VH-VL binders against Integrator complex subunit 8-like protein. Designs and how they scored, part 4

Target 1, 198 residues: Integrator complex subunit 8-like protein, of Dictyostelium discoideum (Social amoeba) (q54vk3)
Amino acid sequence: MNKIFGVKIDSQQKKRQQSNKNLTVFNNGRYLIYIGDIHFDRKFHREALRYYLLGCGLETAFYSDPVKTSVTNSKYLTFLSRRIFDCFYFLRAPMQAIVVSQFFGNLNQTCLVSFKIIQEEYYQLDTNYFQYIWELPLLEILLTTFTKQKDLKKIYLINQIISNPIINENNHPDIRKNFIKNTKHNFWKAISSNYLLQ

## First folded at step 12 (VH-VL)

Design k4 (from i3 with light chain Y30S Y92W)
Fold by OpenDDE, fold request of step 21:
Structure k4 (fold): chain C 198 residues (1-198), chain A 120 residues (1-120), chain B 107 residues (1-107)
Amino acid sequence: as target 1 above (198 residues)
Amino acid sequence: QVQLQESGPGLVRPSQTLSLTCTVSGYSISSRYYWSWVRQPPGRGLEWIGYIYYRGSTYYNPSLKSRVTMLRDTSKNQFSLRLSSVTAADTAVYYCAREYDYWSDAFDIWGQGSLVTVSS
Amino acid sequence: DIQMTQSPSSLSASVGDRVTITCRASQSISDYLNWYQQKPGKAPKLLIYAASDLQSGVPSRFSGSGSGTDFTFTISSLQPEDIATYYCQQSWSTPYTFGQGTKVEIK
C-alpha cells in the first residue's frame, strides 16, 4: 500500500519497510505475524491484531521483560505499527489508531493521518487512550478539534496532558524521554491486555 | 539530504574558550531531534558532550557541564558549542551529529568533524 | 554513568571470515544500543540501531543482536572495505557512552 488514508507514504519509510525483510526474527514470532497477515488480507482485523501483538511480543520479549522502562523501539515494531494501525481503524477504534501512528517514525505522516481521523471521528475517540499521546502536535490537533466542537470534557483532558510538566517543553529533555519510554511501554501493555486477554 | 558541517578555529590557547558551529542543511533544527556534539581525542574513543533539543533546551555530559554551553541560531539553522577553560585534554576532533529520536536515539547523521588543538 | 565494554579491542581476520564483536553494558539498556563504523580520518557511521536493526544503505553482511546487557555485532563475511574501528553506544540514558572500540584489520 502506497497510501495511508490518502496520504502518500514517504519513500524513506518504504525503504525502511523493505529493510525489515532482512531483520532476523525468531521463527515463532514471525510465524504468528504471517498468520496475522493472512487474517488481515481476509479482512479479519480483530484476529489479525491479536496475532500481530502476539508475534511482536514474542519477537521482542516484551511481555517477559519485567523492567517497566524497557520497551522495544525496533524497526520491526515500527513496521508492524502500520498493520496494527489499520486493524484499529477498521475495528472502529480510531483513538488507538492515532496512538499507534506515533510509531510510524515520521511525525508529518503521523500528524496527517491523525488529523484526518480526528476530523472525521472526533465524536468516538476513546478518552482512555489520551494518556498515551506523547507527540505535542497531536495534542494540539486534538485540542483544536475539541475546542471547535465545544467538548469541554475532552478539552479538559487534553489540557491536563499538555500542561503536564513531564511532557512540557520547559521541562528537562531527559524527563520527557523517560516519560515517552514509559508511555510507550504502558500503551503496549494496555492494548495487549485489552485485545489479547479478552 | 540532511547534512551537518562543523566550523570554527582549529587552534585554541589554554584557558580560552573553544567555539564551534554546526551548520545544518536540508532540515530545520527547530523541527525535531536532539542536536548533539561528540568529540574524539586523537587515537582515542568517542565522548558525548551534550545536546540541544529542537525546542532549545540543553543537556550536557556531567563531566563537562560546568564548561559547556550550547546554543542555537534558528535563523541560520545552526547550533554551536562553547567549551571554556580548555586544556590539552580538550584536544580532539569535534563532531556535530543528529540524534534520531524515532528509534533508539542513534546518531544517524554526522558532520565531517573539526580538529581543535589546544596549544601548550 | 553506564559503562560500555567492548571485546576484543582489536582483531585481524581474512577476507570472507566471520567477525564477531561483543559489547557489555554495566546495566540493562534494553535494546538502546547502536553500532558505528569509523574509518580512518572519517566520522563514525551508523550501521546498526536498536541493537539489531540495520541502518538504511548498510550492507546485509552487518548484523547485531542482544538485549539487556549483552550485545553482539557480526560481519558475516569480512570485506576489504570493512577495515575500520567499530564502536557500540548506549542511548538508554544520558550521558550517552561509547565502548572503547574494536579495530578490525585484514590479514
Scores: ipSAE 0.239, ipTM 0.756, lowest interface PAE 2.8, mean pLDDT 86
Fold by ESMFold2, fold request of step 21:
Structure k4 (fold): chain C 198 residues (1-198), chain A 120 residues (1-120), chain B 107 residues (1-107)
Amino acid sequence: as target 1 above (198 residues)
Amino acid sequence: QVQLQESGPGLVRPSQTLSLTCTVSGYSISSRYYWSWVRQPPGRGLEWIGYIYYRGSTYYNPSLKSRVTMLRDTSKNQFSLRLSSVTAADTAVYYCAREYDYWSDAFDIWGQGSLVTVSS
Amino acid sequence: DIQMTQSPSSLSASVGDRVTITCRASQSISDYLNWYQQKPGKAPKLLIYAASDLQSGVPSRFSGSGSGTDFTFTISSLQPEDIATYYCQQSWSTPYTFGQGTKVEIK
């Protein structure tokens, strides 16, 4: 599915994705991810997304350690990111897809895919998800686009995020890195609330 | 694919400034990641010195902060370490290393190391 | 600063033996724990990240486990080429810190 946008996946991330496919067979949460893959292959993207979210919830510390972040939580979203991105894109949730692209493990691909979506969908991007953008180049793309379109509300919202000292690259790295970890957790909570429980 | 190589003088006199350069090939240091220096005194453990970020900001280990400066030259794809007012305690093998920061924050690529001896 | 304490400082084992190294952090670091191998005269090489995930190209006899403060590194069947010093390193908080190292050698 990411072939539609001309995205190139690096060999390391592809190898990790292949490994996770094999793991799905041997674990309860991983069985749910496998079921998600079956629904995805049948083009049932809403059902696939629900199974992915539930499976990842069982495989992560999200429900038992919601204050702390972990590499395991980030890794699971990264390994499923292409599938979850496609689910959001086909469900007409382009802003959520843009957020998920930040997990691709390749900033150039993130910016390329997101730029294409932003150019076609800028008028309907869900502002509730702007708070989940942590990559500064992506915020710059959003700001430039909304400035050209003279969308004053969205310009204001993006500027509030960019102006926040916690994301500033000149600040203490633990502050910025902890913000990114927490933002990933909060995004997971938001999409679980909105797409798993509906 | 990606390679890091340290260069600089192997001998530095006490009170002088140690200066090392890391040349990166196969990847642009302005595209992503944290670009770090790590040192290892002979027969001892590893000590992280600091980084320069792909956007240009720096952060240094507080134990060394007053003596450390890092710069980069993006046109040569290089980043450098200056450590001022050196003593014999600064004798070490100096490594440059890449910090992979998408999910692990691990040093996944290292240079071969450059021994710098501080002596009279 | 987060202190990383490795045990033992050195060990000697026979080819084929199971080797276990322990690393303890002075505070919780979740699973932000990495393991490096350093052969004599060479740079460190990343073996394991995220406490338990193998770096690409690393043999499966190497494994890691743990979360929080207590971590374990295991070589399931020691090989002659595994003679090295092994370091744990936390990537939870700056300054990043390393354990003192564990030297592994053949009896």
Scores: ipSAE 0.634, ipTM 0.815, lowest interface PAE 1.8, mean pLDDT 85
Fold by OpenDDE, fold request of step 21:
Structure k4 (fold): chain C 198 residues (1-198), chain A 120 residues (1-120), chain B 107 residues (1-107)
Amino acid sequence: as target 1 above (198 residues)
Amino acid sequence: QVQLQESGPGLVRPSQTLSLTCTVSGYSISSRYYWSWVRQPPGRGLEWIGYIYYRGSTYYNPSLKSRVTMLRDTSKNQFSLRLSSVTAADTAVYYCAREYDYWSDAFDIWGQGSLVTVSS
Amino acid sequence: DIQMTQSPSSLSASVGDRVTITCRASQSISDYLNWYQQKPGKAPKLLIYAASDLQSGVPSRFSGSGSGTDFTFTISSLQPEDIATYYCQQSWSTPYTFGQGTKVEIK
């Protein structure tokens, strides 16, 4: 996929991954992620995705934290976001991939890869995942594309999201931050439910 | 490499307005992040003043809100701090910093700081 | 505002010693806690973000742990260059607030 999009994994992400690799603390979550990598390398993307989701979930205590309000800082997604992105892409789930690209930690990269996907695969984007977009530039790209395609239904959906006061940058920063936190959490919950339970 | 540099007068009289500019190099302030100001009185801790968002919105510490104005000049890749009605309590080293907005909103890049002394 | 309380305010240790600093938040901040190092006459430097993640380029002897209200910063083996004041900072909600700092000296 890196070859397709010409986007290099952010060197900072690589450095972070390397730093965490040196922490030989055998965490069950890390073990699962490792298994995910094995599957990924074998091009078993569905299996890889499952292990990544499970591994990240365990590392963040996502599944065990009963407090819905507990913001799981999915810092591990920063490390695995590219792999998960690739999994979704190969699984023909482009909208999920776009959502995950928001975890790259580089907005330019996010926009570049997403733009390409949107331009090429706009017709198969699952609208159920529109709600998990928090980056305004992505919403703008989507809106522009669907406007060009005269897809009134999707235009409407995107406009509803953009017009939501919660995502407005002029709002109190805590409102936006909380929205993003919750959106990340809900997205993770959704993909966990959809891909781990099937 | 992204660098931040504060500039402005080091001396301000009481009741006047403190003005500082942060010049950013290596990255466009209109591309991403929260561009923040933090100050540190001599021998004291750190106080967050506020930010200007890459899209232009601002938010200030409520304790300073009435006196603070942050602006940006995208053409010069600069953002500025104005603090009105200064007193001796506003004497501090003022830092501009980049707030990383993905996780934990940490200040990952700082300027060197600029000492501003409020004195008659 | 969320109050951040660091302990101790100052400490002196020998080279090679393990140093531990604690930070307590007045309310739960999940893992939205950052640690900074500030050397005299210099700007703060980010060491740890998200409670436990090491900033790029930071030596591995630095680490952070904790969640909720109680956090710990650790230097596994104190080095001479580690003489500084260390600050915790919460980014859970605005306004962002810092701990009062911990001055670390070498005996």
Scores: ipSAE 0.500, ipTM 0.815, lowest interface PAE 1.6, mean pLDDT 87
Fold by ESMFold2, look of step 13:
Structure k4 (fold): chain C 198 residues (1-198), chain A 120 residues (1-120), chain B 107 residues (1-107)
Amino acid sequence: as target 1 above (198 residues)
Amino acid sequence: QVQLQESGPGLVRPSQTLSLTCTVSGYSISSRYYWSWVRQPPGRGLEWIGYIYYRGSTYYNPSLKSRVTMLRDTSKNQFSLRLSSVTAADTAVYYCAREYDYWSDAFDIWGQGSLVTVSS
Amino acid sequence: DIQMTQSPSSLSASVGDRVTITCRASQSISDYLNWYQQKPGKAPKLLIYAASDLQSGVPSRFSGSGSGTDFTFTISSLQPEDIATYYCQQSWSTPYTFGQGTKVEIK
């Protein structure tokens, strides 16, 4: 069996390769993403997530290549975002799901689904992932919720993020846009560390 | 369906201020995106002028920034361009355009363009 | 400012021909490269974003590739309605800048 970073290549991948006689087994990221889709359709969310993360990790040298990381965000991760959101939601990782909702390409949808999760799960949101929220309206929803609940620690953490001059809309747009690009990259790197290597 | 429409005078005298308005239908300019002006001198290429962000901040092309002001009127769903001290070099078709800032910040929706001629 | 250089400045081809336009950035722009079509008297129309992704409603004969500094735009089988000027545009850094354009004509 071929294993890449602890992920098995299933028999369906090998069957598809059989139609191309004399081809070697392909372990590139695209085939792993297709395997992820198979597991997702069968409701195997942990396996789907691992295959998606491994596939995208291979395409980026595990986020060490900034150009390949940017390409992977635009071609794979943002199109997978709704499936990866579902994986995190069903795996009881609500803060990671909230971060992934920012990739949906529609801010109203991001705020709608994340508002519901925040109202249901505010008490157990993992504060280590707050640093990966870049959409100001979403930060405002979090702040309002924690203020209503009088959660002073979470209020402080969100205010640290909002007050950061780097994300200030009146700064040079390249500063804010580069911060967002780097934050996306760093999120996927952190998720890969947390969900592939452990 | 989101549409952008430029309006304003087609003729401006040198040293005066060029003023254009973009009216947006089908989407609120305060809900998301960067709302830009781009110009094209006759027979020439495209030049980005600047944007107004959905939260209200602005940024202008450094080559023009001393002469450019952009404002918005969210109650009319409009954003506007003012370019001061114009010369014949400012003769161009002026487009308003939406920057879709999720992927590669492309201009995915454009107005039809408005020709502004600067002449005596 | 990031300079965008298109080649060629114009070309003439027959219906059905494969057409290739190149665009080079003066520094790396990752995949923040967009392609527009502009027909005479009309506004530019987005065809390709993120170097290679086809905008909705754009025919599949249009494609793009590249990352970093060197990019390619291709029309796989030129059609009469493809007569236009094509522009590349970088969106990596402000001010956003466009190539000088490539005028495509039918022989």
Scores: ipSAE 0.616, ipTM 0.816, lowest interface PAE 2.2, mean pLDDT 87

Design k4 (from i3 with light chain Y30S Y92W)
Fold by ESMFold2, fold request of step 21:
Structure k4 (fold): chain C 198 residues (1-198), chain A 120 residues (1-120), chain B 107 residues (1-107)
Amino acid sequence: as target 1 above (198 residues)
Amino acid sequence: QVQLQESGPGLVRPSQTLSLTCTVSGYSISSRYYWSWVRQPPGRGLEWIGYIYYRGSTYYNPSLKSRVTMLRDTSKNQFSLRLSSVTAADTAVYYCAREYDYWSDAFDIWGQGSLVTVSS
Amino acid sequence: DIQMTQSPSSLSASVGDRVTITCRASQSISDYLNWYQQKPGKAPKLLIYAASDLQSGVPSRFSGSGSGTDFTFTISSLQPEDIATYYCQQSWSTPYTFGQGTKVEIK
């Protein structure tokens, strides 16, 4: 009962170790995601995350193809988001985990797991990732927590997002929905850039 | 298990207001999603009427906007459709449906439908 | 408004046949194309979302493909219970619009 991501096929007359560093000659994005699952099952979260991000990057031409990006996000994130969340959580990247929780498909679950992270880690949440929160209940949890802790910088940043007319529920739905689509794409581009360099 | 059920009068006279209620069980309409009305004239295709959002805002198909109002009653977990100044052209099966807005905004759950006939 | 055109309007096929329905959008809708099955006297049922992703509980004989303006829905091996009208629907922009439907019958 295993997913089929591809078959390794020899495509080179000369096999040299240097070609493997770029993964160009044997690149199958779906195969890399499968390898990520193997590492994840072994609790190797850093390696799992790297393979997940590389696999999704290859499927999208590193987010240069908007159609491939949309297809890749919808096809894979239904199943992959929980595993990527766990990777970020165990790698001590709590704000990135909170952003990924928005992909779970269950907002109550998103709020429950993220609430626990926020209560434990509020003082060190990376503000560079605040721009990627689009779920209003999650923004409200963040604002309430930072207000109780009197963290004025984070209060200001969350209020800038909440006050943005683009995500206002009374605005034209196409504007709001397009903003969310673009925010999802920009998030995956950002974490791929940040976590594939080692 | 989330279920949607339409209710309301099956017969409406011309020029009156058509009123339908969708009762949702197994999920709070205030928790998430877009809650829509879609209609289907007998033997014809489907037409999206509009939605009420889980936070309360509404958006209506421009072709019907001047005659449509949607409201909700969160204490009864219901949302409703009012269509004013109806004619025979408004005879249709009316469905309530949930828009699952994580990916392609598809209507993943539908009510059973309620036939509303406009006649004198 | 984005116009959705389905082809054919109806078809008849034998049990076990491969059935193909096409849907064309009047402008690009990326992969925001959904397919519904409506059996006689019943509400529509979502089969495929995002052009190609199967809804949970939908048999694997149903599939979808395409992006942009041209989309295809396929039943790989038609079964008697697949008698229905099938609709495509775009969710790229409001107002959301449906194709006119394709009636599928068993010979």
Scores: ipSAE 0.644, ipTM 0.828, lowest interface PAE 1.8, mean pLDDT 86
Fold by OpenDDE, fold request of step 21:
Structure k4 (fold): chain C 198 residues (1-198), chain A 120 residues (1-120), chain B 107 residues (1-107)
Amino acid sequence: as target 1 above (198 residues)
Amino acid sequence: QVQLQESGPGLVRPSQTLSLTCTVSGYSISSRYYWSWVRQPPGRGLEWIGYIYYRGSTYYNPSLKSRVTMLRDTSKNQFSLRLSSVTAADTAVYYCAREYDYWSDAFDIWGQGSLVTVSS
Amino acid sequence: DIQMTQSPSSLSASVGDRVTITCRASQSISDYLNWYQQKPGKAPKLLIYAASDLQSGVPSRFSGSGSGTDFTFTISSLQPEDIATYYCQQSWSTPYTFGQGTKVEIK
């Protein structure tokens, strides 16, 4: 990420990464993630992405229990979010990358990298993935950009998301939180289906 | 480094309003997270009071909702707790804390706590 | 409200002992359970989040497990500095609720 976007990992992210490096349990999921890393280092980003998705899915039992809401809180997803982000970026899937950036655990970084991508590649953002944006600041960035570009269709789509009562901060926090949890889960399910079945 | 510090009077009379302020340093309260209050009566467990979201919305424990008001001052990077009509049962150490909206919504940073005694 | 029940309320163990604390929720909370350590006169400190994830900077002798309604907190080798009261807390739904605490002492 740094080599592409020039965004530095803050101390909190560094600490989290260090904590994740202390994972000593090596199971089948971890093995797949390791294979993913090998492919990633070889610049085989499609293959890397597949192994990352498989790996984190096994680690979290994501595929065996698709209704499990706790899966999206897995440290594995957070740990791999950067690599998966890079995979999408190099695969020219910028909107998927933007969605994944929401898992960085740092909203500022999410906004910074997404802002850059949006500014550079707004014309090729897959609108099918707009539904997986839950961070309001990110939606605002998108809205601002497409407003400037006078893209009425995308403006409309974004406004529909922003105006969704369920994501409104004035709602009961559990409703909003549950919506976000489900959105996260649905996103990972969608990308797993799309990229593992190809 | 993010730090939280409670401030306010340590003594409040019955039926009066308890007022505390949490000063946050190292991070803007308008950027992210749920800024929460938790209290602990002496020798007892912890009770969540409520939070103010970084965008300004509030949510209170239903058991205290009628008496609780939380505000924020973004210019001072502070958020406050007001608890009206206090009784001896409200004697506690009051903590402000950051509720991290990543992971499992844990309280990852706490203030040192401020003892508030309700006494005539 | 979701009730959190910790067991035991107190325990005494020797240095080096394995210590186990359990927390039960009145309903399923998935993995939205956190564990805190509170030393006398101090604020609670987050040790474990999401039932099993170790907070940064926390020693590896601390661990958590469980999902749904039953959770376990473990100190693999009790140290003198671990004398404290430990609390579980659910963050599945508001109002957030804590267990009653477990006081850990050294013999």
Scores: ipSAE 0.322, ipTM 0.768, lowest interface PAE 2.4, mean pLDDT 86
Fold by ESMFold2, look of step 12:
Structure k4 (fold): chain C 198 residues (1-198), chain A 120 residues (1-120), chain B 107 residues (1-107)
Amino acid sequence: as target 1 above (198 residues)
Amino acid sequence: QVQLQESGPGLVRPSQTLSLTCTVSGYSISSRYYWSWVRQPPGRGLEWIGYIYYRGSTYYNPSLKSRVTMLRDTSKNQFSLRLSSVTAADTAVYYCAREYDYWSDAFDIWGQGSLVTVSS
Amino acid sequence: DIQMTQSPSSLSASVGDRVTITCRASQSISDYLNWYQQKPGKAPKLLIYAASDLQSGVPSRFSGSGSGTDFTFTISSLQPEDIATYYCQQSWSTPYTFGQGTKVEIK
């Protein structure tokens, strides 16, 4: 309980702070991210999340051109992913944190962090965010866990994603790559709608 | 530090099969990324041949597809290129390269290259 | 296939000069354009990805700009170690394709 998500807070915060070298790629939104960090250090995690999303939004022109744009190159979300993950962790939104872990730029870390969260929080995972999982190893972890727990609804939902031909690694790479870009964009829109624009 | 190194015969006769192996150190080829072959005829530009994905699937440049096979040996952390029915036009330096696919799809790490000459 | 056309094919400049290379794609590739440096007898080295972003460890004298079909690569102050052939490459669609290269020499 006191270790919600099974992730050490200090180690994730240190990785976030040590990755600040990439903040210089932000122009208009950079100071909003610094303000987000101030709120985060004061434990105002919802406000921190809003500033991080707003900072990214300014760089991406807020929902302009939802498909195959420089925004879908996902660079900005990757640079902010540790910050946003930490916010979802403290806001007790484990499934959103699992989705964000896919942006870390390190699949081994994605699976390690998410495996711990899944093992500790499987009964609370928000099924509305299952559609935003594109990493096949992560889908396999989810499926294995829900199969062990005999959660038939969640098994069905994960299998719907796995059986989607577009995510199939044997299909033309452009199809799979475009699906991932669109899914990243749709997740960005969803969390902005739920946490910034409401 | 991740390093890629090509190996294989430097001379292949016409109509035979060119075979090369890329040995990867410092990172497991089954952990992530696309693992590619790119070739460069002497004094000329670069041509992408294809990839093997970290999960094992492959995709080949349509211009070479009928002659290309890529395989991997995850226990040795190696991936290989086979190009059948070679001609003098296949003489080139062959590079293996890693495609960083999180946002740029750029080739961020390259081997040093291996010259393969197709000659009688 | 997306064809990439570089210009010029070669150039010669003095140390300290600004060097500019252009790259044109046969169709829009958004910002999926990468720049590589290749010294004689060596493998290509990634300098710039996503049209304008410097790879880690690349000197700030290198820069890139553009989107869509027209892209520019600039060395703000040419150094002796910058003698190389430079390639643009699109990563928008497979098969990935390269420009024909631009050879840069010191006068």
Scores: ipSAE 0.689, ipTM 0.831, lowest interface PAE 1.4, mean pLDDT 86
Fold by OpenDDE, look of step 12:
Structure k4 (fold): chain C 198 residues (1-198), chain A 120 residues (1-120), chain B 107 residues (1-107)
Amino acid sequence: as target 1 above (198 residues)
Amino acid sequence: QVQLQESGPGLVRPSQTLSLTCTVSGYSISSRYYWSWVRQPPGRGLEWIGYIYYRGSTYYNPSLKSRVTMLRDTSKNQFSLRLSSVTAADTAVYYCAREYDYWSDAFDIWGQGSLVTVSS
Amino acid sequence: DIQMTQSPSSLSASVGDRVTITCRASQSISDYLNWYQQKPGKAPKLLIYAASDLQSGVPSRFSGSGSGTDFTFTISSLQPEDIATYYCQQSWSTPYTFGQGTKVEIK
């Protein structure tokens, strides 16, 4: 048991440290994405997701550094949004997938894919991620679905989000933009914490 | 392929209202984006006029706010610009553009532009 | 309003030369800066968005860098077809504002 600074680092911590060191050596977004693709093709979706997130510039969070504030504008995120979506889908994380669908750049596509997921898996949607929905049409789909299902709790939560004046498209664009930016950033931080650090 | 095309009169008299329409093809204006107007006086730079959001909300450049009205016609997949009380200073090529809102709010697709001359 | 100061106003370079244009914002705009190419009699064309992301279909000789207040647009190897006026534009806050443009000519 190697003592670093007098503290017994358990084997799991060592493995994590080694893994982190190895990832540091390859701090190339493109390379990380490539590795992600390899894992994805092998149906290792959790691993794929990790590498995709790193490739998107969330590597700093992986190393306990603050996540980049501009990661949501990354070209990597644009191209990987679908892959990340698929990872969440296969990992049976439908609400995360729905959140990521907002990055597709096409609202119709976002609504179509999310609609299907919502209809099929409305009962297992993690409410902790509702806060990361900013697209009003998507919120409306959720609301409609939960209303049909008579899920009062989720209806209440969605209504709270919809009623937030910051999400209103009639607000000053800067206010809305900043809100969305922060929401996106917070989402990726949350995902980083849940999938990179664990 | 998404295309934008400006249409309207090329000549407007002073104090009258400039009216232009942007016809969008290949994409529904009700789906997404900020549908924007940008103008360029001859030999000069670009000035953002305002946008109409796919939900119908509008925001105008404060410098033009009092004179600008933007509308949309979803049935025709068009959005329009009206600029009232025009002067010679309003002579410009007017562009409609799609503003991509999710990444950098860049104008990724432009119309060809329509020259509007304000002259008596 | 955020003022965008673009430099130089014009430049002339030879084919194959590296061309650099700078844009400075009066306040921080993070990476909400876009670069456009406008050829005579044509509408602006988006080349770079989010300060450094290349628009689809744009040649790789075009690039952008910077964050905050200072930004750079680069043509690594100037081509004859690159004769145009280039504009930076901030999309950080409304009203959106453009630089004054840089006219690029070939010697």
Scores: ipSAE 0.379, ipTM 0.776, lowest interface PAE 1.9, mean pLDDT 85

